# VH-VL binders against Stress-response A/B barrel domain-containing protein DABB1 (DABB1), part 15

Target 1, 210 residues: Stress-response A/B barrel domain-containing protein DABB1 (DABB1), of Arabidopsis thaliana (Mouse-ear cress) (q9syd8)
Amino acid sequence: MSSIVEHVVLFKLNDDDVDSGKINSMVNGINELVNLDQVLHLYCGSIHRLITTTASDFTHVLHSRYRSKEDLNAYAIHPDHVRVVKESESIREDIMAVDWIAEQAPEALAPPLGSIGKITLLKLKENVMEEAKLEIMEVMKEKFEGIDQITVGENFSPGRSKDFSIGSISYFRDLGEIEAVDDQMKLQNDKIRDYVDDTIVVEFNVPSSS
Short names: E, the ipSAE of ESMFold2; O, the ipSAE of OpenDDE; V2, 0.75 times the mean of E and O plus 0.25 times the DockQ between their complexes.

## First folded at step 19 (VH-VL; framework fv_rocatinlimab)

Design w4 (from s3 with light chain S93T; at its last look DockQ between E and O 0.47; V2 from the best seeds 0.00; counts 0 for: pae E 2.1 > 2)
Fold by ESMFold2, look of step 19:
Structure w4 (fold): chain C 210 residues (1-210), chain A 124 residues (1-124), chain B 107 residues (1-107)
Amino acid sequence: as target 1 above (210 residues)
Amino acid sequence: QITLKESGPTLVKPKQTLTLTCTFSGFSLSTTGVGVGWIRQPPGKALEWLAVIYWDDDKLYSPSLKSRLTITKDTSKNQVVLTMTNMDPVDTATYYCAHRTYYYESGTYLFDYWGQGTLVTVSS
Amino acid sequence: EIVLTQSPGTLSLSPGERATLSCRASQSVSSSYLAWYQQKPGQAPRLLIYGASSRATGIPDRFSGSGSGTDFTLTISRLEPEDFAVYYCQQYTRSFTFGGGTKVEIK
């Protein structure tokens, strides 16, 4: 499998009726969609840490992987997915989605249990040219020692991305591995900051068991 | 081609119950991902959502009007019925039914096709 | 409850002119859940824009939407005779509320 489609959705979930269980029902319903034939990997859960200056206070994250855009579409219109979206309408205060093609799929499509996921989304300045976008993505995809896997790409779904146009997802074995690369990540960010209007960083825990 | 049409009385007395029927074609309420909602518009005022019913018989009601509203469907007849109790002159409005469906491009549900509406006047 | 305030109440313009319609929310609204409708006299509302900026099927390129947070805008770049109508914004975040409308009329 030489390339895959990455699908990232951020949710701000609020439930006025705490006894309704709608947040848990949505998260569980989405996670059950991992069993669809179209889905290579899917996880939905609470955000452990969010770094953003102007975006919503997102509370939950979905990361999923597909063989193709056609399979992502089949997931999106699947009756089970469509029902989960309807049943969770009353608790979805904000959503956004970023989709990209990873030209080289990671060796393991499902990250190791107990790892830490880190998503970085970039909103670029208006005048950024195509060559600069390629340079930005080349900088972002550098795999430091401690990163278990990383993919980076340009968003192909502009209607839901809130003008965020570059996304990445990486997985680390634990928090110590993230901390060990902190200075390298800071230097990486310095290389691209002149092109960037806004950044969203999301960290989440991959469960140790399922 | 999706079409919807509202039918029912055009004049209702105060405290009576209004029953409106939405008859539609070009879609089925047995299809996953579809619903039909009701929205009203008092003369010269903003639109106000009333209720929606989905293919799985799930129902949502406007919180301020919930105690007065009942929505039901008959999928074999392609009909949705709205009942509103204890009508008052302030309920004078054009009542619309509208198709609601999941839009993949947005990842959300939308009211995309509306009926022409029926004016209901409440007066003695 | 989220209140949507549209301004101006009335725009008096000539065909060919640019129209800019404002929708202001009483609290932040996700752009993913903001829509615009057009309503001509004696007709049902027609969906124009969803997700703040995406055109519905069959809507001409002269209609565009933008905005985030509490401020949203519908722009008609060059008014045609058929565009003289009332325009409503709607938010559908967890609930359904509509603005009071902006009437675009012939000057």
Scores: ipSAE 0.579, ipTM 0.807, lowest interface PAE 2.1, mean pLDDT 89
Fold by OpenDDE, look of step 19:
Structure w4 (fold): chain C 210 residues (1-210), chain A 124 residues (1-124), chain B 107 residues (1-107)
Amino acid sequence: as target 1 above (210 residues)
Amino acid sequence: QITLKESGPTLVKPKQTLTLTCTFSGFSLSTTGVGVGWIRQPPGKALEWLAVIYWDDDKLYSPSLKSRLTITKDTSKNQVVLTMTNMDPVDTATYYCAHRTYYYESGTYLFDYWGQGTLVTVSS
Amino acid sequence: EIVLTQSPGTLSLSPGERATLSCRASQSVSSSYLAWYQQKPGQAPRLLIYGASSRATGIPDRFSGSGSGTDFTLTISRLEPEDFAVYYCQQYTRSFTFGGGTKVEIK
C-alpha cells in the first residue's frame, strides 16, 4: 500500500464533575468509528505512560489511519464523528491533534493485538531549517529491535497541534521490548536535542482482543 | 438566513423563575451537528455562557448555574426554552440565544449566529 | 475552569492604526477551541475568528488571529471606523468561558 494518513488525538479528560460512565461512553463511541468506511484503523484508550516537559497531563489517546486526507476529512464531518466530538465537550479539559502522512504504509494497517503503541510528538525550536527537519525525521525513523512498525511525518494540521510539528507512532510487541531500547532511544533523542523545544511521548496498550 | 429572537419577561422579581424562549429560523434542531445555546451579559460586563441543547436533546449547563437552569427544545416550533430559577438582581443581564454548529476546519462546535438579546431586569 | 484574561482593558487608537489585542488562558488551550467575538454597542456579539486564526464568513482580512497554548492575539491591521467595539475571546475546551473583553475606542 502507498501512503497513509496518521491521525493522533490526545485528550485530557476529567471525571470529577461529570456523571460516572461518560468517559467510557465517549471512548466507546469513538472506538465505534472504526466501522466507518473511511477509517482503516482506529483505537482510543487510556494512556499508559506520558512523558512531557510542558504539555498537559493527557489521559487518553486516539490513533487512526486513513487512505488519504480526503478520507480523514470525510471522517471528520461524518455524523457519528460530529456526535462524539459533541459528547467530549462535557468531560474534556484539553485536547490536541497531530496529522501526518506516512510515505510508506505499514504492512499491517492495524497494530498487533496486545501490542504497545508509542507516540512521539516534537515541538521544534524556532527557525529550524527544512533540512534539519528532514534530518530529525530520518533520525526518528530508525527502527529498533522490537518495533513492529513505525511511521514519522510532519504535521499538516497546525491549528490543532499546539505547535508540535513532527509526529511519530510505533508499535512494540510488549513493554519489555520498549524498555530494551531505552538507551538507544536516549541516544536518538540526543541527536536531535538541539532542535527540539518540547517533546510528548505517549505509550498505550492495544487490547489483546477486539 | 439564520435568525434567532429571544422573548420573555423583561422584568422579574427576586426569587422568581425566568422563562425565556428562543425562536429561530434558517435552520432546524433536527439537523445533526446543530445546537442552540444561551449566553448572558450583565450591563457593561463580560459574556457568560449558560446552557446549550443539541439536535439529539443532549444538554450542557454552566457548572456554576446548573442547579438553576433548564433548557428544552421544541423542534417542530423551532423554539428553545431556558428556565432559570431563584432569580436575583445579580442576574440582571441581556440574555442571548445563539446558533451552535460543528465547524469542520476547527473540528469543534461554535456559536456563530446570535439573537439580538433581551434585557432582563431583576428587581423588587 | 479556564480563565481568559484579555489585555489591555481599553485600547485607544485612531483610524488607520494597528490594533493588537491579547488573550491569555489560565491553562493551555487548543487553537481550534479559541474564538474571538466583536460586539458593538447595543448589538449582539459577532463571531470574528475561530480556531484561533480562521476568519468567520464575511469578516474582512484586516482581522487576523494568532497564538497557541496560553497566549492568543487578535490583530486589526488597519482600524476602520466600524471596528471600534469590544472584543471578546472565548475558549471551547470546557465551559465555553469568555474573556473580560478589550474595548477598542477612538482616540
Scores: ipSAE 0.824, ipTM 0.910, lowest interface PAE 0.6, mean pLDDT 93
ESMFold2 (binder alone), look of step 19: mean pLDDT 89; pTM 0.888

## First folded at step 20 (VH-VL; framework fv_rocatinlimab)

Design x1 (from w3 with light chain Y33W; at its last look DockQ between E and O 0.63; V2 from the best seeds 0.00; counts 0 for: pae E 2.4 > 2)
Fold by ESMFold2, look of step 20:
Structure x1 (fold): chain C 210 residues (1-210), chain A 124 residues (1-124), chain B 107 residues (1-107)
Amino acid sequence: as target 1 above (210 residues)
Amino acid sequence: QITLKESGPTLVKPKQTLTLTCTFSGFSLSETGVGVGWIRQPPGKALEWLAVIYWDDDKLYSPSLKSRLTITKDTSKNQVVLTMTNMDPVDTATYYCAHRTYYYESGTYLFDYWGQGTLVTVSS
Amino acid sequence: EIVLTQSPGTLSLSPGERATLSCRASQSVSSSWLAWYQQKPGQAPRLLIYGASSRATGIPDRFSGSGSGTDFTLTISRLEPEDFAVYYCQQYSRSFTFGGGTKVEIK
């Protein structure tokens, strides 16, 4: 199996001029970056459910995949990306980014159309040892019935992560599949909660057509 | 070594048009991800952003002053020009130009290098 | 618009002392997009800190920044003679707003 780099960005977007279309322009501009040679997969869209104990009300999510850290860095400084950042400055109130290596890439790098993405980010207590981090990630990797794919990893980009250090992303066929695993997710949370200081959970829709 | 220097008149009469030139070195406005902005500071008051121009000729202006401002560039001369019309004594300030570029660790653009500024006095 | 209020207005300290400067925003500001500048008399502002806590190139490690939400702090762990200046905070997420400044002067 080959490894990949997972890149997750959460945005708090606000446009005081609703008629300006700047939010749509940013989202469309980001989604067009899927055509860059460095990018294996990229989707940006609205968050339809956010569960957090933090103060930030993130509104949009980016999930993208790369062959390596070098390809992620090339994406980040790519002229097209830098232009999108410039053009969207006026509407971005906050961002957060978490990056991890998935040791086993999913069979399909682009999730099925119409699926639901679920991102879980953990901020661990200061006293958590490295061995416990491995245990936490093994618990989070458990694939329940209804999960189409899942990756989990330790963040390697601390600069914008707001001290969140563990990330995961799962894809489900639909919202009913997420509800079907609620009890299993509660059990998972119980197993690790003594290590966890804060959690962010994001759910978003993968469009049915491109 | 990025440096910027403001030049232009130091005294302007009310209703006249101020033209300031920023001459810079150590970067080019043909480089993707760079811009030059103007910021002013009235005596004893806070800094106030005026305008910015980017490598792709995109321009932004302070909303309260947009009708009075024009920013242009001459990439071959490493210059940016700010024009401000209908000057008034309240526009007396030190005017700075500053380099603006994308900082990956911030996820956005910063004003990182500034000129020494030029005091412009508007009087009758 | 976001208003940044800096306190104290003037901080009188001796070389070798620790300086703590406060910047309070009228509403929550992303720590990713808060900066600090130093301005010495007759000189241009100099970028010290960006992203609330990241030092700009060439800035000594005695300068540190912290904070989130509405409350941000610049700390100078051990004042040197060259550190007596005016310090400004700035938010740059959606607009370019500067604080009123804190003057650090020799006691």
Scores: ipSAE 0.473, ipTM 0.735, lowest interface PAE 2.4, mean pLDDT 87
Fold by OpenDDE, look of step 20:
Structure x1 (fold): chain C 210 residues (1-210), chain A 124 residues (1-124), chain B 107 residues (1-107)
Amino acid sequence: as target 1 above (210 residues)
Amino acid sequence: QITLKESGPTLVKPKQTLTLTCTFSGFSLSETGVGVGWIRQPPGKALEWLAVIYWDDDKLYSPSLKSRLTITKDTSKNQVVLTMTNMDPVDTATYYCAHRTYYYESGTYLFDYWGQGTLVTVSS
Amino acid sequence: EIVLTQSPGTLSLSPGERATLSCRASQSVSSSWLAWYQQKPGQAPRLLIYGASSRATGIPDRFSGSGSGTDFTLTISRLEPEDFAVYYCQQYSRSFTFGGGTKVEIK
């Protein structure tokens, strides 16, 4: 398959002020956006694990896929999406989004049911050369045993990414498989450590059924 | 060309209810992604958001003033009405209505066009 | 509630000079949700910058916004006579709160 666009959004949501259940309502509303023609895949849910040094305590994650930037843009201005953004106004506290192009689409556009999604976002140090960025992404593209799919790319939405410039998303069958590659991932991180200022790692569960 | 204009009483007595009307042109409140809100500014002080109403009649109020505020719309007349109960001298301010719409680049809604405001004085 | 603190309260400068205005948030705010307004005496606020760094329609390029997290900056590269006004920052996360404003006045 040709290239696809990866869209990742992290939310910090709070339901303290107005209507109980607004978070669930919003999440459900977002997940209904999967039915839009522009959307190849979309899931929004709670974060299972968040590893970060300086970032906000995000509570929810959205991952979606598109055929092109044009489709992403069409999605963004679609009435249904515009509506859910409005609905978030009463409960949102913080947000960031990272978008990148995956040069090679995964074999399956939707992740396996019951799988674990892992998102890695990198904030690079100042004055990192373009060649180094390419090297970083190449290192991150390594597909370990147990990884069903992985994509890596440079963010093309800097205004929303809180200076995070590289994104990756991978899906595992279960948490055990993530743990099984922990040492390899550590080695991978060591290879790029000198270029990285901050890192956000998010893990989330994909539902076992639609 | 988007324009908004506030109208209503410029003098209100304490404990009375203020009713302000925003009449606008250049857009319709039936359009998806469009809202109209109210913001006030006491003389020489900062701005304070009050309420917003959207095309689908969804409403949002300032948490601190919610119990006193009601916002409604008449789409056919291009009007939005704000009522504020139990007015006090501390509520003396210039009241603005403003157009609100979705900005893709920011991923959120913004107040991008404002009326000139109307000064409301609360006094015995 | 997110509190925005603007500094300085007053900035006295001459035409042609560079103006740097600060907006600090009590907690982290997404850059996407930070805006700047200009207000001249007797007028309504005008949107200048949204998304921390995007200029609104019709805004001259001498106005620029930057920042992230809790620290945001509005810069006027070369002050024009019409730029002397009060500037407010606003966050669009929750309750859409405004800063206290910075008055840019002529020296």
Scores: ipSAE 0.817, ipTM 0.905, lowest interface PAE 0.6, mean pLDDT 94
ESMFold2 (binder alone), look of step 20: mean pLDDT 89; pTM 0.882

Design x2 (from s3 with heavy chain T31D; at its last look DockQ between E and O 0.52; V2 from the best seeds 0.62)
Fold by ESMFold2, look of step 20:
Structure x2 (fold): chain C 210 residues (1-210), chain A 124 residues (1-124), chain B 107 residues (1-107)
Amino acid sequence: as target 1 above (210 residues)
Amino acid sequence: QITLKESGPTLVKPKQTLTLTCTFSGFSLSDTGVGVGWIRQPPGKALEWLAVIYWDDDKLYSPSLKSRLTITKDTSKNQVVLTMTNMDPVDTATYYCAHRTYYYESGTYLFDYWGQGTLVTVSS
Amino acid sequence: EIVLTQSPGTLSLSPGERATLSCRASQSVSSSYLAWYQQKPGQAPRLLIYGASSRATGIPDRFSGSGSGTDFTLTISRLEPEDFAVYYCQQYSRSFTFGGGTKVEIK
């Protein structure tokens, strides 16, 4: 397996009746889609920490992996997915999605149980040239001590990205490992800040058991 | 090609019950990811959504009109029926039925094909 | 409840001119759930734009949409004779509401 497709969706979910169970039903319904033949990895859950330079209140995250764009498409139109989308329309206040190709798949497609996922999405300034995008992605690919895996890429799915064009996902063994790289992440941000209009950073917990 | 057509009475009296039928072709309500909705437009005013029914018989109603509306389907006849009780002159409008489907590119459902509409006049 | 206010109510222009139509929401609406429709006299509405900026199938590239938050815009870059119609915005996040419409008429 040499390359994979990364699929990231952020949701702002709001249920007027918290006793209805609609948010849990959506999350459970999405997580059951991991069993589809097209899906290499899929997790949906609450956002542990959201850092953004805009007023964005995303509450939940989906990360999934596919062998190809064709398998992502087959997932998206699969009857089970289509039904979950219909059943959850009443609680979705906002949504965005970023998709990219990781040139080399991580050794483990499913991250270790109990790990912390970190997603970084970038909206670039107007007129950023292609060579600058490559430079940005090379900086973001830097694997610091404590990072279990990382992928970075340019978004290929227009229409839902809210003009965010570069995405990355990293996994860490625990919160201590992610906090240990904060200074290195600040240096990384300094290297690219002149190109960036907006950043979204999402941290989420991979369950300890499944 | 997807087509929809509304049928039913064109004139009703106040307090009567309106029953409208949407007959369609080019799709089936047994197909996953499809629904049929009803939208009305009073003369010279904006469109107003009324109800939708999906392939799995799930139904949504406009909150302000929910107590007056019932939507049902007959999949074998390619029909959807809207019933609206206690009609009032303010309910005079053109009533449309519309196809609702999942758009992969947006990850959402959209009203993409509409019937020509039927004018219902409520007079007293 | 979200209210969509469209302006102007009527836009009088000549063929070939650029039309700019505004839709303002009473509270923030996700751009992922904002649509535009065209309705000609005696006809059903036609979907033009979904997700604030994506053209529906078969819609000419002279139609474009933009905006976020509370302010959304439909632009027709060069009006054709068939474009003189009423245009509605719609939000469909958790419910379905339509704007009051903007009539684009020949000057």
Scores: ipSAE 0.603, ipTM 0.816, lowest interface PAE 1.9, mean pLDDT 89
Fold by OpenDDE, look of step 20:
Structure x2 (fold): chain C 210 residues (1-210), chain A 124 residues (1-124), chain B 107 residues (1-107)
Amino acid sequence: as target 1 above (210 residues)
Amino acid sequence: QITLKESGPTLVKPKQTLTLTCTFSGFSLSDTGVGVGWIRQPPGKALEWLAVIYWDDDKLYSPSLKSRLTITKDTSKNQVVLTMTNMDPVDTATYYCAHRTYYYESGTYLFDYWGQGTLVTVSS
Amino acid sequence: EIVLTQSPGTLSLSPGERATLSCRASQSVSSSYLAWYQQKPGQAPRLLIYGASSRATGIPDRFSGSGSGTDFTLTISRLEPEDFAVYYCQQYSRSFTFGGGTKVEIK
């Protein structure tokens, strides 16, 4: 498989006013969508760490993978997904989604069990040229030691992304590996700082067992 | 073509219970992704959502009015019923029922078709 | 609860003019969850825009929606006589709430 579609959704759920049981039910319902034929990978869970300047305090994250945009669209209108979307109406406070094509699919479509997912979303400043965007993505594609897999791409769903236009997802073997590359990540951010208006970074734990 | 029509009393006394029925055509509440909701509008004022019921009998209520509201459906009759207890003159409004369905383009549900509404006056 | 504040309350314009209506949310709203409705006198509301910028079926292209976060705008590029009505924004991100409406009236 040469390319895949990455689908990232961030949820802000009202944990203070909502029954935890309902949240769990929603999360479980979403995770059951992994069984759909058009879904290559799907995980929904709590955000472990959120770093953002102006964005909402998202509480949950969904990452899923598809063979094509067509499969993503089929997923979107699937009755099971439609139902889950409806069920979330009572507990969601905010939501955003970013979709991009990974030109090179990772060796494993599913991340390693027990790994840490890291999502980076970039909101670019106005009038950033296409050449600059390519440069930004190239910088972001750097695979540091400890990274099991990484993809970067330009968002093709602007209506849902709150003006965030570039997405990246990487999986690390453990938190120690993330910390080990912290300085390198800072340097990487410095390289693209002049183009970036806002950034969302999300870290989440992949369960050790399914 | 989707159509909805509200029916029920147009005059209610204070403290009484209002029962409104929405009769619809052009769709079924057995269809996945379909719902029917109620929205009211006091004369000259803004719209206020009240409740929604979905094909799978899932229900949502306005948080402020939840204790007073009950929504039910009869799929076989293409009807949705709203009851609202302890009516007060402040509840005087045009009550609308509306079709709600999933729009995949936006990734969520919308009220896309509305009834013409029925004016309910609460007065002694 | 998310509160939507619409401004201005009343907009007096002539046919052919451009109308700009504002809807401000008390907290950030997903663009996917913002809609605009038109209500003419004595009629039920009609869906105009959904997903902040998508026109509903049958809606003329003179109607457009834009915005993100807490600020949304409905624009009518050139007012037609039939466009004089009350316009409501609605969010369906957290529950369902409507703005107070903007009345577009003939000058």
Scores: ipSAE 0.712, ipTM 0.866, lowest interface PAE 0.8, mean pLDDT 93
ESMFold2 (binder alone), look of step 20: mean pLDDT 88; pTM 0.874

Design x3 (from w3 with heavy chain D58N; at its last look DockQ between E and O 0.04; V2 from the best seeds 0.00; counts 0 for: pae O 8.4 > 2, placed apart)
Fold by OpenDDE, look of step 20:
Structure x3 (fold): chain C 210 residues (1-210), chain A 124 residues (1-124), chain B 107 residues (1-107)
Amino acid sequence: as target 1 above (210 residues)
Amino acid sequence: QITLKESGPTLVKPKQTLTLTCTFSGFSLSETGVGVGWIRQPPGKALEWLAVIYWDDNKLYSPSLKSRLTITKDTSKNQVVLTMTNMDPVDTATYYCAHRTYYYESGTYLFDYWGQGTLVTVSS
Amino acid sequence: EIVLTQSPGTLSLSPGERATLSCRASQSVSSSYLAWYQQKPGQAPRLLIYGASSRATGIPDRFSGSGSGTDFTLTISRLEPEDFAVYYCQQYSRSFTFGGGTKVEIK
């Protein structure tokens, strides 16, 4: 199977001072972008769990997939996307984006309905060698039991990633499956701990119906 | 008022690289939704889009010319630079830079302001 | 790639007459992303119509755009001497492509 581009956006909405209806309208508007020809998959929703050491308190997550960087670029400049970006500025307090190429597309471009998405972003320490980066990504690519799909890659959009340079996204069938691999994930994290300066882990629920 | 002006060589030899600079005023390329594009027009022929660069440094190129084109920006100088390699007499054209922005009321994205253009002749 | 074909190539008319210019797309284009430009000799193109039917700032009401899907039309209800020029359609639904242009000349 051919490679795909993963696009992850974390953003913080001012839900304390903004009408909930406006937030919902915005989120719905974002999700409508899935209908663009350039988009293979797109979902935007609330973050269920956020684990981070120093990053902002993000409230929402977007994950989308594209056939190529060209399609991602076309998406980025599409009037509908630009509109959403501009309209969200008034209620958005913070934002970051990470983009990477997955060498092999997952079997299903869309995650299973009712699944749980897990995003891991790594900020590496200074002077990490390229060989070490490759090893880090190789470690992160391990597909544990219960993982439906996983991709890992190096960020190619440094201007928007707040120095986070490696991203991964995996989808699990349910929370039980995530818990079942907790010890294995801890061991995995231990293997790369010396290279990591900061980590963001995001979990979110995929709707049971489209 | 928005203004754009193209500058660079008006004569290029075959196989050489063309470098054009667009200097603009009246807007900033740091503003969300703003872009600057290049369009060329051979004498007596139709317009052809070449490339565009946006506020977030996103870039698009003409598929047919992508391998020959590079577009960059210097926001602090209000400049956008286009390079085109391996020039050929067929590339003789007036080259325009244009401002692109989002129109909220209509939900559209437009080249609304253009430079006067600069004629580039490719000849030995 | 979306290809735009304009017709006719040349339109010869007299002042006061109605001009109808056609732009046909190789595939469907959202009406929100179709524009028309006017270009006079020695000048840069000027935006006339955007979103298929919206007039740009300062454009006289004798200019109008219509159409959807694959067929779009620019109409000049009553030609003025200053309207004799070349007109280009452009789509920006997917990438950016221009038509071949229609020259409106004095008969």
Scores: ipSAE 0.009, ipTM 0.533, lowest interface PAE 8.4, mean pLDDT 90
Fold by ESMFold2, look of step 20:
Structure x3 (fold): chain C 210 residues (1-210), chain A 124 residues (1-124), chain B 107 residues (1-107)
Amino acid sequence: as target 1 above (210 residues)
Amino acid sequence: QITLKESGPTLVKPKQTLTLTCTFSGFSLSETGVGVGWIRQPPGKALEWLAVIYWDDNKLYSPSLKSRLTITKDTSKNQVVLTMTNMDPVDTATYYCAHRTYYYESGTYLFDYWGQGTLVTVSS
Amino acid sequence: EIVLTQSPGTLSLSPGERATLSCRASQSVSSSYLAWYQQKPGQAPRLLIYGASSRATGIPDRFSGSGSGTDFTLTISRLEPEDFAVYYCQQYSRSFTFGGGTKVEIK
């Protein structure tokens, strides 16, 4: 299978005037960018569950997919994207982004409707060697029953990553499937714990009707 | 090379309206993702942001001063105009205009190039 | 509104010394939205650092920024004669505010 580029952005959105509709306008504006020729898949929505030791209370997530870094760059500078960023400046309290290459693209680029997305971002300890990074990613690639698709990779965009250097995204049929693999995920996390300074885990719902 | 230059009166009486013009070169306000803002600095004091106008005519004003400020643009003349009503001696400051643009690496807009500034004195 | 408090107000140092300037926010500010400016007498402010730690174009690598949350730092590793100026931090998340400045002056 061919490779793809994964793009994950976490937003902390805060609107002083809740009646303004600015958060919904941003989310809708971002989701409309799925229609750009460069974009293979794009979804933006609220975070269902955030597990992190950091103080940042991220509220929204973007996950999108591209054929190449060139297409990701074309999306980033596209006039429609630049306009959405300007229109949402007043509500963007915090932002981070992690980008990686998935060497094996999933069979379905858009996850099934009604599935649950789970993003895991790792900040590694200083002096973690390349061999250990490869081991970490091999551990994270393990596919358990209930995981519909998974990709893992090393971040190639350090400027907005807040030093998080490994990202993964998995999709599950529903929350029951995530809970069913909890013990396996704990064992997986135990295997890599000694390399990790910090973790962000984001769970979000893919709507059943789009 | 991006350059900006402020022009307007250097002396204004209390209660009068100040009109300042920013004339720029090296960019156009027809460019998507571009804006021009105004920042002032009273003598010996910190910088204070006043307003910004973007290529699509969207505008943002300092909350504390918004009732006194109007920002407009003339894209064909490469100009942005700031109007500030009811001037008071405390408004004595150097007024700067500045270029604002989107930087993908930070995911934010930045004020990256500034004019030399023009000192406006408000005195009876 | 976010208030940025810079300390010290004045920092008296000699060329070759390390300068450490502090900017403290009244509430948490994303590192993605913090900038530092240098202003010499009679000149416009000059962008030094954006995103808390990224150097603007043409800024020497002796300037570095760090910090997160409410505490941010500008470091000048070895002061050059041209570095004696006033330094401002700025937050630019949702609106814009500047700190009161730190004057770095020759001892």
Scores: ipSAE 0.466, ipTM 0.753, lowest interface PAE 2.8, mean pLDDT 88
ESMFold2 (binder alone), look of step 20: mean pLDDT 89; pTM 0.878

